# Designs tried in a protein design chat: VH-VL binders against q86iv5. Part 29

Target 1, 237 residues: q86iv5
Amino acid sequence: LDSCSICVDFVGNSLNDLLNIILNSGVIGTCGDLCSAVPGGQIVDTVCDLLCDYVGVDEFIKLISDVDPDPIYICEKISVCKTNDNAAASLDLVQINPQNGTVGGTFTLSIAYTVTNTIATGQLAFNIIDPTGNAFGDAVLLVQQSPEQYTQQFQFQATPSEQESFPNGLYTVQALVCEGSCGSPHPNTYTLANGTTTFTISGADSSSMSGAGSFSGSSQSTQTGAASGSGSGFALF
Short names: E, the ipSAE of ESMFold2; O, the ipSAE of ESMFold2 at other seeds; V2, 0.75 times the mean of E and O plus 0.25 times the DockQ between their complexes.

## First folded at step 8 (VH-VL; framework fv_ciduvectamig_arm2)

Design f5 (at its last look DockQ between E and O 0.02; V2 from the best seeds 0.00; counts 0 for: pae E 10.0 > 2, placed apart)
Fold by ESMFold2 at other seeds, look of step 8:
Structure f5 (fold): chain C 237 residues (1-237), chain A 122 residues (1-122), chain B 110 residues (1-110)
Amino acid sequence: as target 1 above (237 residues)
Amino acid sequence: QVQLQQSGPRLVRPSQTLSLTCAISGDSVSSTSAAWSWIRQSPSRGLEWLGRTYYRSKWYNDYAESVKSRITVNPDTSRNQFTLQLNSVTPEDTALYYCAREGYKYGAFDIWGQGTLVTVSS
Amino acid sequence: QSALTQPASVSGSPGQSITISCTGTSSDVGYYKYVSWYQQHPDKAPKVLLYYVTNRPSGVSSRFSGSKSGNTASLTISGLQAEDQADYHCSSYTRDSTFVFGGGTKLTVL
């Protein structure tokens, strides 16, 4: 597996714990003091130690403690992930099926995008905005996406939850393809393309709540170098 | 040696705000190696951590979920102290209140104030 | 009600070893290694006995030891002495940047 993806996954999953450890402990003098406290087992501790020792504990803490911490940015500053300030892409298709559905139904979001200059480390992100303005979404890490056409599909079931009740009405889908983290103010970050679509939910019972929906994704390309994507997290723009 | 001296009223009426002060000697409220907490003790609840303030390049606060909507903990660097404000108190807030320093880098309260028994009643 | 479960009381005779349990969840005791123990005599503030599960501050007797397995931490007092009669509290830092305490355990030396 790719070291950039491992770094982004580690930082993304451990950032809150790292912040909690740093803030609770005050001054931390060694990578061992920091990384041994991170939950997740010996593999997580080893990845933490490798990244921390590579850049030095003081710099590692500064990167994590940034006012706007960002896993992709952190991994770029560590030099495990590359950047391309000339990355370029377009969104060819943002569509959702069915266009009209009901609560409990399954929706498939299809995004097609064309990379015209390599995305070194970036995201394909989307938000779904319900009729009340509440949003949910996800982002998928893109690493070394060469110039090609790509297709990504996401599915979700409109199961009411504490995070999203799926009320009747018009939903807006926003999609972004980015170099760097979408929406981030950090250097080497660019929104390369964006697009929208809509769908409706009718006849839904909005009175019940259950867990938040999960997202799964896959990507296909017209060339060798296909990426496999799965993600978890809210991408709000 | 580091010492924490508490002050504040011992009787507060229901619905009012409980305010306590903890003065620090031998250390600084802005120490980047410490955090400053309020903890209370009652027969029905035992020890209950309420919240803290601390400086790590900027000021931070963390609050217990049970009181988060009613609590404020503030530093006062000019007087080298920190305060507790607990709004909308009820008789359930009757307790012995401590201020404490977290001085061990792994989550321990190594210095405690003398305690202030606060009664909430009409 | 307390977030961590301790026995309300324990007792032992001088010279015995006793163990006090502190059971939480995977979001506190089971999450980080930030578990601490405090001794409290009547009319006094708590005094830290252990931090980071096993570490003793300077001046704390080596008769006090700690351990943790899963969601349960334990304080062991070996060679029980009369002055050990006190209340004992456990504490844990949580996944959510808070602290929680146990309900306390009254130790009686018989």
Scores: ipSAE 0.438, ipTM 0.756, lowest interface PAE 2.5, mean pLDDT 87
Fold by ESMFold2, look of step 8:
Structure f5 (fold): chain C 237 residues (1-237), chain A 122 residues (1-122), chain B 110 residues (1-110)
Amino acid sequence: as target 1 above (237 residues)
Amino acid sequence: QVQLQQSGPRLVRPSQTLSLTCAISGDSVSSTSAAWSWIRQSPSRGLEWLGRTYYRSKWYNDYAESVKSRITVNPDTSRNQFTLQLNSVTPEDTALYYCAREGYKYGAFDIWGQGTLVTVSS
Amino acid sequence: QSALTQPASVSGSPGQSITISCTGTSSDVGYYKYVSWYQQHPDKAPKVLLYYVTNRPSGVSSRFSGSKSGNTASLTISGLQAEDQADYHCSSYTRDSTFVFGGGTKLTVL
């Protein structure tokens, strides 16, 4: 339950620090050696030690050093997160409001999904594809989602940035519900449901924004039911 | 400036519940860079860490084995404070009780309350 | 019985250096680098002197230094002053996600 979310958050936030410590330290004989060096204070180091001690320092180092590291997969491999190869869900609604907006406007993405067999450890993810093919998105962690209906909302402001200028045109929204990390090649990973919608941005000329600073669009999350979690930026798949 | 201000009764009868409150100013009880502890002191036993509460995506508790069956430490975000409840007290629980912050950067108890002397007696 | 062992008392003359030991186990002092030291004057709350074995918070004199070897941590006070007369406590984080304290050391100056 809480151990899985803690593991995924820890690995996701500390992976680069762990890799640097592993690659640059010549003497890692215990989990204490490794984990005391992770920035974040003793609370973070305690989570590190519990996970590392559970599997053993040598196996922990191997999992962290994987060529294609994936926080959910790592936490499943150490058995802190469960898998369900029979997980099942459907997308009931993928809706964005407004359907027609302007640069700088706020958009709300609403996703309703029904779980029909428990999602043990997975994601609710979305991508937004601009008219030129550039994409941005987010994902939230799903842990032990029992069979029932769920609703999730995300908000973002179409504020131009170096990553996304929000050009006029047609945008495509892709939403996914997955067991495991959406798009991952790892075992025990499945795309359970897929949905799309579209919206447009028009009526604002980019020349009127020529002096504006760059800011990234971001999502806001509101959940109902038993689902909860913070998303990670730019969930592209 | 972070300050911890304690309150609660100074006399408790055996078998009752000891309840203390620690009010936080200059920091948040839900800060992800801190943890919030209760520590007691007596001449015969010295300093003894009892337990803590902290927020990291949800609320967690850790308790000393010696009191684990009797202790609860709870946050109160609306009042920006945290509490100690110690059930079924005996005269052995007579001590000077402190609340303390474990600071993220220090990994140690960097801010202490003023202390509350609690006597457990008939 | 305290979980960490400190000498009950130590004494020194002004200007001398003294060392206070703190002995634990491989599950606390010998495992993590979360060892801290506290100074406590009579009728006052403890104040942190050292954390992370060797680190001094801002405002703590450089006369206070720390080290550890194996399961034993040490606090060294150089240039002993009358104001250093106090109780000194060590603490360690444990592998069980708890904290333990030493029994305390009374330092007498002069």
Scores: ipSAE 0.007, ipTM 0.503, lowest interface PAE 10.0, mean pLDDT 84
ESMFold2 (binder alone), look of step 8: mean pLDDT 93; pTM 0.953

Design f6 (at its last look DockQ between E and O 0.74; V2 from the best seeds 0.00; counts 0 for: pae O 2.8 > 2)
Fold by ESMFold2 at other seeds, look of step 8:
Structure f6 (fold): chain C 237 residues (1-237), chain A 122 residues (1-122), chain B 110 residues (1-110)
Amino acid sequence: as target 1 above (237 residues)
Amino acid sequence: QVQLQQSGPRLVRPSQTLSLTCAISGDSVSSTSAAWSWIRQSPSRGLEWLGRTYYREKWYNDYAESVKSRITVNPDTSRNQFTLQLNSVTPEDTALYYCAREGYKYGAFDIWGQGTLVTVSS
Amino acid sequence: QSALTQPASVSGSPGQSITISCTGTSSDVGYYKYVSWYQQHPDKAPKVLLYYVTNRPSGVSSRFSGSKSGNTASLTISGLQAEDQADYHCSSYTRSSTFVFGGGTKLTVL
């Protein structure tokens, strides 16, 4: 698809390995020394080499080694992803269905947003906060989102796990549209819009174990813009 | 010529702290291209990596999960050495203890100390 | 219990080739290319033979070679000599920033 998405995906998936390799090896003189050690096969190695060679190994290592490394920020600093300090958007709808559900049930989160000035590289992010204050959520990458209306849907099944038991009570959904990574302090990062909604879960309590689900998304547009797919991991803000 | 010289007690009582020292010649404990490890060997468990210390703009430590709650590995830049402290030892900690340099940028132990046999017994 | 599986022993005659396997998981041998091999003679510290799967340090004979496929690394010793009789250990750097060793293989030269 596009080089920005490839960069953000690579850095997001490989960041911990890159840090681990840098720390284990110490002095790294070439991109080949760094990138040949990254797991994931020849395609990952090639993407690593291309990105690293583009900015130079010393700058690449500095970006990876930053105290708060951020895949979108890193890809912006290497100029593979664009920025727009004037990006603008609004949230038109944040809706969860059903509003009253049960443990084990399926919930659909629908988010509609309007871009009024292009989002160059950003996120659509959400958190779901349970009655005890535990949060889970996701973010999707937005690349060159032209001015238009967009709709995104996500589904999850409230299957109890070690990470989230889905207790009875009121849940809060927080949604954000951002230029850059939502919640990041890095330059060229802005929260463009936010919204909330709530829903409830009723049913028997559980100390159940096993599996939180993955999020899936789809989108529609009234112009030629679209957002779909998954972003760079869990978003909490 | 890089050499590692170990010192420390050979007998330690259960519940006490095992303390070993590794002196470095021909290299620096603060070398940004090296890391400094403790590894032990016993008939029942073979070679077992315990932990390391290394300098990369600051000091780092990594420890094996099996000993993480009891181990400390510290550098001493003024004496150019590093130490092992293993708390609350039991007879299962009886082993031949080595210090080692990880000196290749690809994670291998290229220089080893002479070994110190430590017995944990009452 | 060692983290990596090696055969307990292997034997060969002078001039033959032998291969020692080292099997781990996708979190260690199968993750990075940081696999190394060590030779240990009685009453001596281990000596590195290979690192980064295939690389030989200066002074190590080209009779020692290495490979890796999936979660299994292999050390091959060609042209066996009497002095090759020793213990051989594999090691892997893990995804969790630790090192693990195999249980060791005793090579007997017949």
Scores: ipSAE 0.494, ipTM 0.782, lowest interface PAE 2.2, mean pLDDT 87
Fold by ESMFold2, look of step 14:
Structure f6 (fold): chain C 237 residues (1-237), chain A 122 residues (1-122), chain B 110 residues (1-110)
Amino acid sequence: as target 1 above (237 residues)
Amino acid sequence: QVQLQQSGPRLVRPSQTLSLTCAISGDSVSSTSAAWSWIRQSPSRGLEWLGRTYYREKWYNDYAESVKSRITVNPDTSRNQFTLQLNSVTPEDTALYYCAREGYKYGAFDIWGQGTLVTVSS
Amino acid sequence: QSALTQPASVSGSPGQSITISCTGTSSDVGYYKYVSWYQQHPDKAPKVLLYYVTNRPSGVSSRFSGSKSGNTASLTISGLQAEDQADYHCSSYTRSSTFVFGGGTKLTVL
């Protein structure tokens, strides 16, 4: 495992706790004062100390306390993750099977993309938009993706939940390849390619408006519905 | 030496707004090392944290879920005070109200006001 | 009723050690280490005894000690004295950026 991936994982999992600790404690003078309070055990504390000491506690706190903090951007600013403003890629295939399925069924999203100039730190991400406009999705972190062709598959079961009811109708899949965090307004962030496809769910007992009330606009990545990605991250963009 | 001095009415009618003030001496309401809370106490509920205000590059508020829809805690930097406003009170809001400082080195409520017993009755 | 569970009362004789428990959940006592204890004599405001589970503010007797295991924090008073007769409250900072208190424990020195 590489330092960029470790940083992004740590910040993504600990950001809210770091903010809570900073705001509750007030002035924090050392990385040890901050990091020892982070829950998650000794390994998490050690990663926190290493990253915080690398950039210095004052700068680390400023990055975390930003109005719209972004794990990839934070790790780029502390120079653990690299950027490439000239990254380039294209989407070769966005395909979902089955095209026509049922509630409770399993869907496989296949994405193929070609990198034409290295993606230094970015994402392969997707959103699935239900018939009422609610969305759920996932993302995979891309680190130093050299010019090559890549493929990725994601699977999910259309099992109704509080976040997504899977109503009958037409679903839209949006896929993105990005330098930086997809959808982020931060510097060094670019949408390199995008693509779409659709699928249909048919079944009984449509509850189309219930799902819309359960989905809130968040600026963070969250897990939604029964979707499961093959990577560790989820993204709603 | 930090001290908190409370003031405000001791009797409020139901459906009205409860307003209390807490004057700070020996510290600043805009201290980046402190947060400023309201806590109430009754025999049936014990101590109950209501909410806070604090300055960290900007002003923040946090409120207890039980009162979130009715409460406002505001700083007043010119008078070095902070206030509690609790709207639409009922007799269940009858309690002894404290203001308190949360000190960063304690991680706890290290300075308390004298308390104000507020009765909500018609 | 209260978010944190404390015994309603406890008693002990002078010189004895007593322990007061404070049980919460994985979202409060079991989440951060921001657990604190307060002593309150009749008609007085609470006074902080411990913070960060085990730390004593300046001027607090070493007879007061604290610990935490899982979702339960404990205050121990050793060498019990008459002036220890008071109410004792625990508090925790929560995952949701709020504070919760226990219901309080009345300590009687027999």
Scores: ipSAE 0.401, ipTM 0.737, lowest interface PAE 2.7, mean pLDDT 87
ESMFold2, look of step 8: ipSAE 0.167; ipTM 0.616
ESMFold2 (binder alone), look of step 8: mean pLDDT 92; pTM 0.951
ESMFold2 (binder alone), look of step 14: mean pLDDT 93; pTM 0.952
ESMFold2 at other seeds, look of step 14: ipSAE 0.417; ipTM 0.745

## First folded at step 9 (VH-VL; framework fv_ciduvectamig_arm2)

Design k1 (at its last look DockQ between E and O 0.03; V2 from the best seeds 0.00; counts 0 for: pae O 15.8 > 2, placed apart)
Fold by ESMFold2 at other seeds, look of step 9:
Structure k1 (fold): chain C 237 residues (1-237), chain A 122 residues (1-122), chain B 110 residues (1-110)
Amino acid sequence: as target 1 above (237 residues)
Amino acid sequence: QVQLQQSGPRLVRPSQTLSLTCAISGDSVSSTYAAWSWIRQSPSRGLEWLGRTYYRSKWYNDYAESVKSRITVNPDTSRNQFTLQLNSVTPEDTALYYCAREGSKYGAFDIWGQGTLVTVSS
Amino acid sequence: QSALTQPASVSGSPGQSITISCTGTSSDVGYYKYVSWYQQHPDKAPKVLLYYVTNRPSGVSSRFSGSKSGNTASLTISGLQAEDQADYHCSSYTRSSTFVFGGGTKLTVL
């Protein structure tokens, strides 16, 4: 792992804790005041101190307390993650299998994309939109993705939950490749490519079942080593 | 190896200003991984933290409530040192004065100066 | 008056264990993990023994250990030795961005 990935992971996992500390602690005069209270043990505290000390506690608090805080944007403002306003990519394939499935079934989303100008810090993201318009999704962080062809797979199980019942009908899959966080209003953020596919769920009504799907990813490169990863905390866009 | 070397007068008259200097070697007064404190010790109060200065894109100070109306702690980046000024001293300010480094990851004073016994009397 | 309360003195025999308490408030010892302990021999500057309640700097004997419960921190010295005879100070960072110290504890090795 590199400093950018470490920063984005820390901020993404700790943002709510940091906000609560800032709002409830009153005066915060050192990075130690803020970072020592973050749960997660010595490694988390050490990463917090390094990032906070790099920009100073006042600037760190300002970035975290933003109206729309964004882990990638925060790490770019801290200068641990780079930006490229000329990043470029295309989507070669957005494919879901099976195209016709059932509640409780497992679906595999395959995305192939080609980078034509380096993605400095960005995302490969997807949303799945159910027949009623409800959406869920995930993303994976892309750091210093050189020009090349990449493949990523995601799997999810259509297990009904409070958040998504998986009704019968047509589902739309929306995939994006971005510089910066996909859908973010912050500077240095661009949607580089998008693509869609569809699938159907047919079978028994599952409105009374509960449970949530989870995602895992892998990637394969045609000309170089594979990029891989699993995202968490991805916001819908 | 980080070292702190103290200097300054050991006798000060009441109502005058106590001034002490702490020279830093092996580290920078503008290090973003440290803060620089003054601490004193007396039989009546034990160890007492007085105040600090530190750099995080700009200079900050924090002072103990008991002395904040009389104290100033200043960095001197050109000489790589920091100073204590305590105004309007009384015999109650007689103490052994230490400078100390607070490491940002320790939340503790990991390097101490040699100490300067300051007597406030005529 | 010290912000943190320590016993004025403790004593023990060589080879025994002793514990020194440090009691503060929910605004200091009970608030952050920034609790530290210092050993001070006569005519010497204090030396940090523990930070973050339990952590030992390089070169500090594993005979020194620390803990915290609520507003009270504790320093334990096991296998007491003659050279442990010294003053011991606790310190805590406060939610007001200041540091406070205990009154100190004189340890006598009998």
Scores: ipSAE 0.006, ipTM 0.410, lowest interface PAE 15.8, mean pLDDT 83
Fold by ESMFold2, look of step 9:
Structure k1 (fold): chain C 237 residues (1-237), chain A 122 residues (1-122), chain B 110 residues (1-110)
Amino acid sequence: as target 1 above (237 residues)
Amino acid sequence: QVQLQQSGPRLVRPSQTLSLTCAISGDSVSSTYAAWSWIRQSPSRGLEWLGRTYYRSKWYNDYAESVKSRITVNPDTSRNQFTLQLNSVTPEDTALYYCAREGSKYGAFDIWGQGTLVTVSS
Amino acid sequence: QSALTQPASVSGSPGQSITISCTGTSSDVGYYKYVSWYQQHPDKAPKVLLYYVTNRPSGVSSRFSGSKSGNTASLTISGLQAEDQADYHCSSYTRSSTFVFGGGTKLTVL
């Protein structure tokens, strides 16, 4: 992995902990004092020390303590990630399969996009909006994506949870290709392309019941896991 | 040496507000390397951290979930003190109340007041 | 119920070593290294013994030592003395920017 990806992964996973440590501890004089408190083991502490020492502890704390902290932006400001204000891309395909599914089913989102001017540090992101307006999604970091054509697939299982119940109805998929974090107000951030598609989740297959007549409210298939497309760090827009 | 001196009523009626004061000597309530907490102790629950106030370019507060809806901890920079306000008290709030400084870099209560036993009853 | 679990009591003879456990969760004891221990004699305020799991403040005897593994922290008192008879409390900073305490352990020196 390259330095930019390592920085974004570290900051994305540790940002809230770094903020809590900074506020709890008051004056922090060295990177070692800050980074030794970060959970996640010795590798995480080492990455923290390297990034913190690169800019100096005072500047690192300032970047972490920003009003609207953003992992990609932070890594750009410490010069581990590059920016390109002229990045350009288009979306060639946004497709979800199956277009009609059930609770507990697996859905595959396929996105094809063409980069026409290098994406220095950005995201391929998506949101899925359920029939009630609740959204969930995910993103993939894009580092130094040269001009060419790319394809990415995401899979998720429609397993009900407290975050998303997967009600019956029409779902909207929104996909974005961005320089910088999708949806972020920070400098050097641009939405380069967007696209949409839809799918439905339907209830039980009541037509398969022999001698029982018509009924509603049962699921044809139920999975016991969590939706794989959910997670922290995605940009809602 | 840093010392914490507590004051406030020992008896409070149900549904009223419990108010306690902690006076600081030898340190400042606005010290950027300290935080100022209220902790209570009862036979049924032992020690229970309630909340804190601290200054880091601005004033911050953190509160325990169990009392978050009823608690306020405020600094008083002119008197070098900090206060506890606990609203809508019940007999379950009867406890020995301590103020404490979190003065170590790694989150420990190194200076304690002597405690105030507060009884909530009608 | 208390957020952290300690044994209600422990006992030992002078000169022995004893250990007091403090068990929490991955959101407190198992999360940060901000674990502290306090000694409390009857009718007195608690006194800090250890912070950051293992560190002793100035003036605290080297007979007190600490460790942590997973979600459990431990206080060890070596060379037990009569004046060690007291209540002992553990505390942890949480991922939610709060502090939690154990229920306390009464140490009896036999």
Scores: ipSAE 0.299, ipTM 0.669, lowest interface PAE 3.7, mean pLDDT 86
ESMFold2 (binder alone), look of step 9: mean pLDDT 92; pTM 0.949

